# Designs tried in a protein design chat: VH-VL binders against AP-3 complex subunit mu (apm3). Part 20

Target 1, 249 residues: AP-3 complex subunit mu (apm3), of Schizosaccharomyces pombe (o94669r175to423)
Amino acid sequence: TNEFFIHVLERVSAVYQPNGKLAFGTVKSDMECKCQISGMPLLLLSLRPGTKLGNVRFHQSVNLKRWKQHPDQIEFIPPDGKFTLASFQTDFATQKSLPVVVEAKNKLDGRFEVRIRNTGKKSVENLKILITIPQALKSVTVTEGNYIFRASKYTHMEEGILEWSVKKLAWTSPALVLTGFLAPLKKDANSTEESSSYSKLEHLDLQYKLQGSTLHNFKVESLKMLNHPDKKSYKGVKHTIIAQNVSFR
Below, E stands for the ipSAE of ESMFold2; O stands for the ipSAE of ESMFold2 at other seeds; V2 stands for 0.75 times the mean of E and O plus 0.25 times the DockQ between their complexes.

## First folded at step 7 (VH-VL; framework fv_rovalpituzumab)

Design m3 (from g29 with heavy chain A33Y N54D; at its last look DockQ between E and O 0.58; V2 from the best seeds 0.00; counts 0 for: pae O 15.5 > 2)
Fold by ESMFold2 at other seeds, look of step 7:
Structure m3 (fold): chain C 249 residues (1-249), chain A 126 residues (1-126), chain B 107 residues (1-107)
Amino acid sequence: as target 1 above (249 residues)
Amino acid sequence: QVQLVQSGAEVKKPGASVKVSCKASGYTFTSYYMNWVRQAPGQGLEWMGWINTDTGNPTYADDFKGRVTMTTDTSTSTAYMELRSLRSDDTAVYYCARDLGEYFYGSGSYQEFDYWGQGTLVTVSS
Amino acid sequence: EIVMTQSPATLSVSPGERATLSCKASQSVSSDVVWYQQKPGQAPRLLIYDASTRATGIPARFSGSGSGTEFTLTISSLQSEDFAVYYCQQYNNWPYTFGQGTKLEIK
């Protein structure tokens, strides 16, 4: 009893060019809360001084007049249990760089390689690498993790998808490597003859989770109960970055 | 048929510069990095650096940084390596070498040299 | 930087016999090792990449093995044209480095 939990969740979508430069990116953020404080507490959540939440939507309990005067302070009466206190989004271009670096290479004879490194200071969790395969896939080898290939007739797409999953990628790990071999193309769609030609791979997507990190240098400074200033409440704050739709084209 | 044809042997004095050319044919020049490797007489191979032939951006080994310039001319499919302030210990055969595969995202980790130039002997003597 | 150490420096073997060449990395390079053959007056020739995959046109008598820090090139039945200098190279991390070479000569 008498605890308030805040989970700051930052969802990233980004597109990188072949040279590694960011072409486009957004961060969609939520402050998800769980209230275990009895009574009708009037709470004041203070963020790092000077914080501004652009394009924000608040829970209906938030005192908007207070927020307009002090944009780093959020005054509210929480409902019992779980609720979303605020949702906001910003352009990713002004944010910290993402820690997962991808190197991908088409090789001769239908071979391709994908290499993944963690350049950050925290382990990456639930890493998924989605590789668009424009033709049949002959075989795959990975240095770590598991893979699943879904052929084009099962993807609702013209191409198949090779999914490479790694539970954890430590910041001290060597590069993880997937090696794949494409099957030769048929000379045409109705021919039984094989050719020696292979399509080139063009698209790769990443998904992963980082715990304990934030892109915005966001920090909850304090939580106070205004209507019972002598009554102590406890807070728990957790930060998670979810990389979604991180694409390399 | 992939070929890398280098310029002819050169004799230079200490303090001079040399520029070695490497003309590529039989493949898409801008799809593969070009590397430079040298071999002093009776010695092993020493990597000098590479150039991204698409962007023109070079990366040099630390021992050569400040003395080497790598460039390309995409209209002629030719790579160049210039080594300045030559010393007698720069006497070597200089090779250009192509990477094994084609890149589609950032590079720097994959170095498998499947085709090499014939080599250019540079002799530095007073 | 990663040091590649080859052994032996010279290996004397008769034609038709088996040759085994060793390459040791100063730290793990996973499978990021290449083997080259070089004959006098010629450019190096790619034999093996990714530690164990034969390059196009390389005879089956050449095989590579190893992972981490220890790598081996084996020639199962030596031909007269196989007597040359052999180099290993790592490409796991910059700068990319070569071993000092092993000279394979006729006994």
Scores: ipSAE 0.000, ipTM 0.390, lowest interface PAE 15.5, mean pLDDT 81
Fold by ESMFold2, look of step 7:
Structure m3 (fold): chain C 249 residues (1-249), chain A 126 residues (1-126), chain B 107 residues (1-107)
Amino acid sequence: as target 1 above (249 residues)
Amino acid sequence: QVQLVQSGAEVKKPGASVKVSCKASGYTFTSYYMNWVRQAPGQGLEWMGWINTDTGNPTYADDFKGRVTMTTDTSTSTAYMELRSLRSDDTAVYYCARDLGEYFYGSGSYQEFDYWGQGTLVTVSS
Amino acid sequence: EIVMTQSPATLSVSPGERATLSCKASQSVSSDVVWYQQKPGQAPRLLIYDASTRATGIPARFSGSGSGTEFTLTISSLQSEDFAVYYCQQYNNWPYTFGQGTKLEIK
């Protein structure tokens, strides 16, 4: 087989403010490769012109002189088989949004709701929603998926993390909903109004996988073999977005 | 305790614009989406749009896109709805309405309205 | 879009009696239904949310039930102040829609 495979993994860390705006976000990316080209190929990987690889660490085979002169070009002699060509950071563009949209609110009398939608054009996989529960949890219902409540042992406050797992969220699906009810707080010596008997939910986290898309429109433009320009080889390029730490506060 | 007080009735000519205000009190203004709903005489309720009161980002119903503008002034806890290019069939009572429950994150209203303004009658006549 | 159909258009009932108002969705809306009351010249008032949960300050004579496509508002012992127009609304799928209303009249 005379092929070279590139899997670009984009791992997202982001924090969203309560008003829905991005507070900050980074994308840590890896170019994982598999070389099935015989001989000693000298390869030139070209990225979309103007691409910058922030805080990049290269495989030892990379020609750093070429890269310093042309930061969107990576020249290297690959080892046979699997290796990581580069690890880097890219900016999380404000116009390039994650496809999972979350709506969450505290309702009356300790009721809360979390709604999730897929606004992209690809299915979202292995979705987990981690909801911080500040007091005793009375009940939960979900429209799809499974849930488990993991009580915190260190606080003695009957608080914990509610984990909601959904295998697949199709882009054509209606919103999925989790509804929960908090038990009221115990009577306190301080003055207490009915509305102050329930702590508010303030935080949730998402984890998921998305195939076939890029957040920053990162793209491999070409792969050329410099030392044998007349020989033909085939490249395969795959992009995966892993939302590993997406927080809503 | 929670109160939404709207501006007074308006009489307008076709082609003019109207700007209705809604002053909120008794709660944290930026924690709740504000919605606008109208009701033509003898008719049902028609949702016009909402605004995220913290960011100022509006979302409009399709029938009103292009001629409605929703804004806020967080320093006065006031929401505004401006409807341009008025027609006679825009004669209605216009309400502001607060979405139920305090959002801790969201991109849209659920349109469960627990508090409403008193309504503002806008009459469009030649 | 999801059509919410209320029936009857007008319901005539004597004070002290029970009133039953129906709301049907053109497709499933789970429990995502709200009921409002509107008296002449007044803004709507929230009665019931999430199909069956009474809003704060709503008398116990008001109850909601239903799931999926069929929803009911019941007023178990009508008071004179309960004669008004009642609207249902769904918030399951965009665009969110109101029913056309049921007018509750004194028989």
Scores: ipSAE 0.011, ipTM 0.511, lowest interface PAE 8.9, mean pLDDT 83
ESMFold2 (binder alone), look of step 7: mean pLDDT 88; pTM 0.877

Design m4 (from g29 with heavy chain S109Y; at its last look DockQ between E and O 0.73; V2 from the best seeds 0.00; counts 0 for: pae E 8.8 > 2)
Fold by ESMFold2, look of step 7:
Structure m4 (fold): chain C 249 residues (1-249), chain A 126 residues (1-126), chain B 107 residues (1-107)
Amino acid sequence: as target 1 above (249 residues)
Amino acid sequence: QVQLVQSGAEVKKPGASVKVSCKASGYTFTSYAMNWVRQAPGQGLEWMGWINTNTGNPTYADDFKGRVTMTTDTSTSTAYMELRSLRSDDTAVYYCARDLGEYFYGSGYYQEFDYWGQGTLVTVSS
Amino acid sequence: EIVMTQSPATLSVSPGERATLSCKASQSVSSDVVWYQQKPGQAPRLLIYDASTRATGIPARFSGSGSGTEFTLTISSLQSEDFAVYYCQQYNNWPYTFGQGTKLEIK
């Protein structure tokens, strides 16, 4: 009892051009909280001085008058249990590239290859690579993790999404590699005769998370109970980056 | 159809610099990385570095860092390698070489060389 | 850096015989190995990539095998045109490095 937990979650949406240049990117952040404090606590959350929360929306319990006067302070009466205290956003366009670097190639005779590596200082977790496959898939080899091919059922073509899942990519790991081979196109629907025609792969999406990292350089300085001013009530602040909508087009 | 045509042979004195050109044709220049490899007379091959033709960002082998500059001109589909502070042991044939795979994303960090230029002999002598 | 060591340095064989060329990496390179052929006065020619895949137009007498640290190039029935220097190269990690070469010469 008498504990308050804060999880700062930064969700990244980005689109990269074929040359590796960022075309578009945003970071939407949420302060997700869990309150186990008895009574009707009046809490004051202080952020690093000078912190700005872009396009912020607060939980209904937040004193907006206080925030307007002191934009790095959030005064509120939390509900019991889990709730979202604030949602805000920043423009990713001025940030450095995300730490997962992708190299993906179309090779000869329907072979393609996707290499990924971690250029950051923290391990990447729950990495999922979604590869749009334009024709039937012959085979796949991965250096690590698991894969599933989800064939499309709405086009009668054997296209689909190849999903490659990796639990952990350490910052010191060698590149992880997926090698795939497209099956040659059949000459008609009932033929076993094949041509050597291969479409190019054009699309790849990433999902992953980074624990203990922040893009916004965000910090919680303190949490006070205003109606019990000498009690320290929170037990931890966690930061997670979720790359959920990172596309390579 | 794919061709890499390099500039002609050069004779230089120690301490000078040389800039070798490599003009590409028959493919989309910015879709394939360009590498530079040299070969001293009677010796094996030595990788010097590569340039990402999408971004213009080079990566140099340690032995050449500080003395080499690799650039591109996408309007002419031409890659350049400049080697400065020449020494007599820089006498070699210098090759440009294209990466095998057409990348659709990324920096081009690894390579297999499917097409090579004809080579440019650089002789460094007093 | 990853050192690629080729053996033998010189291999003397007669046409029609089998030649086997070895390449060792100082650490694992998975299957990220390329083989090149180079004749005097010419640029290298791509033979094998990804350790075992023949490049387009390469005769079936050329084959590659291996993974990890040990790789071989085999020429099953030597032709007169096959006498050249052969290089292996790794592309697993920077800097990309070549072996010192194996000269295949006529007995």
Scores: ipSAE 0.011, ipTM 0.524, lowest interface PAE 8.8, mean pLDDT 82
Fold by ESMFold2 at other seeds, look of step 7:
Structure m4 (fold): chain C 249 residues (1-249), chain A 126 residues (1-126), chain B 107 residues (1-107)
Amino acid sequence: as target 1 above (249 residues)
Amino acid sequence: QVQLVQSGAEVKKPGASVKVSCKASGYTFTSYAMNWVRQAPGQGLEWMGWINTNTGNPTYADDFKGRVTMTTDTSTSTAYMELRSLRSDDTAVYYCARDLGEYFYGSGYYQEFDYWGQGTLVTVSS
Amino acid sequence: EIVMTQSPATLSVSPGERATLSCKASQSVSSDVVWYQQKPGQAPRLLIYDASTRATGIPARFSGSGSGTEFTLTISSLQSEDFAVYYCQQYNNWPYTFGQGTKLEIK
């Protein structure tokens, strides 16, 4: 087929303050490649001019001398099939905003609400919201998706993690809503009478996948075959953002 | 006991400004959104905007943008609404109202008002 | 913006009877509807939130229902203190808007 495929994966970890402002974030990126070019091609991958890859680790086939002289160029002889060309990290604070917005509040009598919205221009996939529940959970209602409650076995309050899963959140979708109710604590361990005491929810975590976007503003400009400059191969470039460890305080 | 106490009635001329205060007690002021709603004599309710009491960041209804400023003083647990360039049709009772939800993350969607101030009548006449 | 239309404008009902108040949204608001009661000279009082959930301390004779674009407030066995103006409000999408009110009067 004489083709070379590049999949740029950006894995984000972030912590947001209660006001929605980023407190801390990192992006770990990988250039995953698949080589379907016959022979022993000497390839030159050119990135957007001026690109610098921070804390980079390269595949053993990369010509480090060329990279040090021209940090936006990667010269290599690829192995057949799949391999990782480069892995690098950057500070998320200088990146574009993530598109999933979460708004969550405690309501009356142990009721709580979590609303999610996609503010981007592309659908979000495999969305999972992990909500720390501080006491027994009475009921849950969702406008879309599925949920699982994973109770802790070693607490007196039946606390745990409520996992809300949504396979796809379209950018045109209205806000999706989870409504939950905490069960009041019993007056004592042997009583059928219940108190009106409710702990407050304080934390959630978010995971998802976003195709076709990049946080780093990374771009592959060209791929050339240096040992056959008259021959042209097809290249395909795909970008995926994986929000893996996004925490909301 | 949750209580919202507003400043007293005001009489203003067209073109003037008014600043209404709303002092909160009986709860953690910075954990609940504060809203402002007005009601002209014999008319229904009109939402003017809200302020995130944790950040001090307001959101204004379009009809009031450019004329309204909402602020807070967390040291006194007091919210303020200032309406500028007053017109005769700004004559109304102005309410502060607390959203019933306690924040644990985010902004917006805080529009279920469980406690209201007593209202402040603002009369605009020449 | 989303327009909330209440009907009727006034409703005359005898004490002890049932009242049904309607609120229609110009587009879907899911279940993001609140009902308030307002008596003359007083601030509004929260009755129902999330379309059907009674606020703390609200008598069981008040019930809310509906989803999407059509919502109702039902008051069974009216008491003398229930004659007031009732407002619906949506909070699905900004700007958040109120209905124009329904006045509940003694017949």
Scores: ipSAE 0.038, ipTM 0.558, lowest interface PAE 7.1, mean pLDDT 84
ESMFold2 (binder alone), look of step 7: mean pLDDT 89; pTM 0.880

Design m5 (from g29 with heavy chain S107T G108H; at its last look DockQ between E and O 0.64; V2 from the best seeds 0.00; counts 0 for: pae O 8.2 > 2, unsure alone 72.4 < 75)
Fold by ESMFold2 at other seeds, look of step 7:
Structure m5 (fold): chain C 249 residues (1-249), chain A 126 residues (1-126), chain B 107 residues (1-107)
Amino acid sequence: as target 1 above (249 residues)
Amino acid sequence: QVQLVQSGAEVKKPGASVKVSCKASGYTFTSYAMNWVRQAPGQGLEWMGWINTNTGNPTYADDFKGRVTMTTDTSTSTAYMELRSLRSDDTAVYYCARDLGEYFYGTHSYQEFDYWGQGTLVTVSS
Amino acid sequence: EIVMTQSPATLSVSPGERATLSCKASQSVSSDVVWYQQKPGQAPRLLIYDASTRATGIPARFSGSGSGTEFTLTISSLQSEDFAVYYCQQYNNWPYTFGQGTKLEIK
């Protein structure tokens, strides 16, 4: 099998303000490869013309002089099997928005609601929403998926964490909804008497995987074997976005 | 405690515009979405759009897009709705309505209206 | 868009009786339904949200039920102040839409 596989992974880290504005974001990307070509192939990977890779670290096999002269071309002799060809970083604030949109509200009497939608054109996978809960949690309902609540006693913090997991969110799906109810606060720490007081929720984190999409509009144009012209260019390119560190205040 | 006070009734000719104000009090204006809903005489309710009171970003119903402008003035806790190119079938009572629940994240917030303004009658006749 | 259809258009009942108002969505809206009451010359008043949760200050005689496409508002033991027009609204999917109303009148 004389094939070469490229998997471009883009890992996003972002912080959003309550009004939905992006406060900070960055994308860390890897070109992970698997070489199934025998011999010592000299490969030239051509990216979309004009592509620039920020803060790039290359595999040792990459011809750095050629890359400096032609920043959208990567010449290398791959090792057999799996390796990382390049790692690079860019500022997320100038890229396309992420497809998962979140709306979260504090409602009356300790009720709160989190809604999620997929605004992209591809299904979102392994969606996880972590909600910081400032007091005891009375109940939770979800329209889809599962939840786990870890009370503040077990978080080693003053606050608990509610984790909502959804295996797949199709772009054609209606909004998915989590509804929760906080238990009222005690009148004081040594009383069984309860007040009607409720803290406001302020923090939410999001994780997911999106197959077949790219934030940089990054594309592989060709893969050529320079020491054997007229052979195949490349066999497989996959793109995956990993929303790994996405926070909402 | 929560109060939404709208500007007074108006009479307009076809082709004119109208700007209705809605002054909020008794709550943190920028924490709750503001919606506009109208009701023609003897008819039901029609949602026109909403505005994010923190960012000033509006979202309009399709039937009104191109003719409506929604704005806010956070220093006075006041929302505004302007409807242009008025037609006789725009005769209606126009309400501002607060969305229920204080948002801590959201780009769309049209759900449940817990407080309504008193309404502003706009009459369009030649 | 999702069409909300209310029935009946007018319901004539006597004080002290039970009234049942229906609202049907053209596609599933889960439990994303709200009910409003509107008296003549007044703005609408929020009664029920999330299909079944009473808003603050709403008497226990008002109850909501339903999920999916069919929803009901029930008023047990009608009072004289309950004669008004009632609207349902969905907020599951944009554009968010109202039913045409049910007028509850005294007979």
Scores: ipSAE 0.012, ipTM 0.534, lowest interface PAE 8.2, mean pLDDT 83
Fold by ESMFold2, look of step 7:
Structure m5 (fold): chain C 249 residues (1-249), chain A 126 residues (1-126), chain B 107 residues (1-107)
Amino acid sequence: as target 1 above (249 residues)
Amino acid sequence: QVQLVQSGAEVKKPGASVKVSCKASGYTFTSYAMNWVRQAPGQGLEWMGWINTNTGNPTYADDFKGRVTMTTDTSTSTAYMELRSLRSDDTAVYYCARDLGEYFYGTHSYQEFDYWGQGTLVTVSS
Amino acid sequence: EIVMTQSPATLSVSPGERATLSCKASQSVSSDVVWYQQKPGQAPRLLIYDASTRATGIPARFSGSGSGTEFTLTISSLQSEDFAVYYCQQYNNWPYTFGQGTKLEIK
């Protein structure tokens, strides 16, 4: 009952080139808290020494004077229950690859295939693969999960979106596969093509959640109650990466 | 329509190198992976590796790493396979083979070869 | 490494009859199997991909079936041109491997 919980969320948007190299990436981080400490505790949260929070926005209760003097320390009187202590920008660590690897191929007769696998050491959750489809679909098969196709008239775009959803991709799982077949394009009046023609698929997007890993060197070291220094409170810290929109072009 | 034309047969001594060419026509060269497969006389097929024809990045089978180099020339739509430090058991027919599908993202071949070159016999005289 | 085992090594069949060729994977390969035909002195020819889909220009007498570990190539009403060596290959997991071949010959 006398506990304080901290959930560090890293929301990632990235664009990868076909060769797998990162072209662009942004990380927006939030420190979401839940206070189950009675009374009006004065808390001091200490981060890894030398930590700097880029472009930080703090909860109203934070002592900005202490933070300016000691940027790795956050002193505050928390509200009861859930609140956001800080929102900030975190360096995108290019040496820490995102764990979901995608391979995608256009095949003969309008067939295409998307393979995904988890190269990390933690399970990936709530995986969603969005495939831009320039024409009608004939059929779709998945080895796991569910799919839905939103035709172009429902996307308000020239193209439809095929959404493949997988609740959990364990790091020990074999590759998961989506196979689809495009419907043939209508022939032009003066077509010279020997077989049916198909548009190429050229990009897809991913969304997912990854527990227990971070893209940044941020660490919570301690939590102290300053107005009761001999009283202990339990500190729970959880890290989650939310890949909001990871594009492959 | 689609055609893969390989260079002619070669006779080599042990320790030499051979470079086999594979000229593609009738399709967009850079849209399909090119694979190399060999077949010793009277034996089955052995995959040697593949090259991404758009990026020029090869991937080699473990048994050939260190001895093989795969390259492309996109201006002539030609793939090359060079095998070095030849041994008598490298005597085989060497094939180039186009991967069936056109990739739009990914790092490896699906291994579905829809068009093959005519083969190049390399004989290593012991 | 996934081992692809073809059986029989040689199959003797008369023209007009049905031939059934087997390919067994040492672990599940889902439907990621390809079949090739090779005639003497020629390059292999793609017959079937994704276990059951005929490649362009392949006659309807060729059919593939199976999933997981057991795969079958069936040739109904054999023609004289069908006598060749047949290879299966898996592409489910690295390294991708060929079977050792089944020779289909005239009885």
Scores: ipSAE 0.139, ipTM 0.555, lowest interface PAE 4.6, mean pLDDT 84
ESMFold2 (binder alone), look of step 7: mean pLDDT 87; pTM 0.864

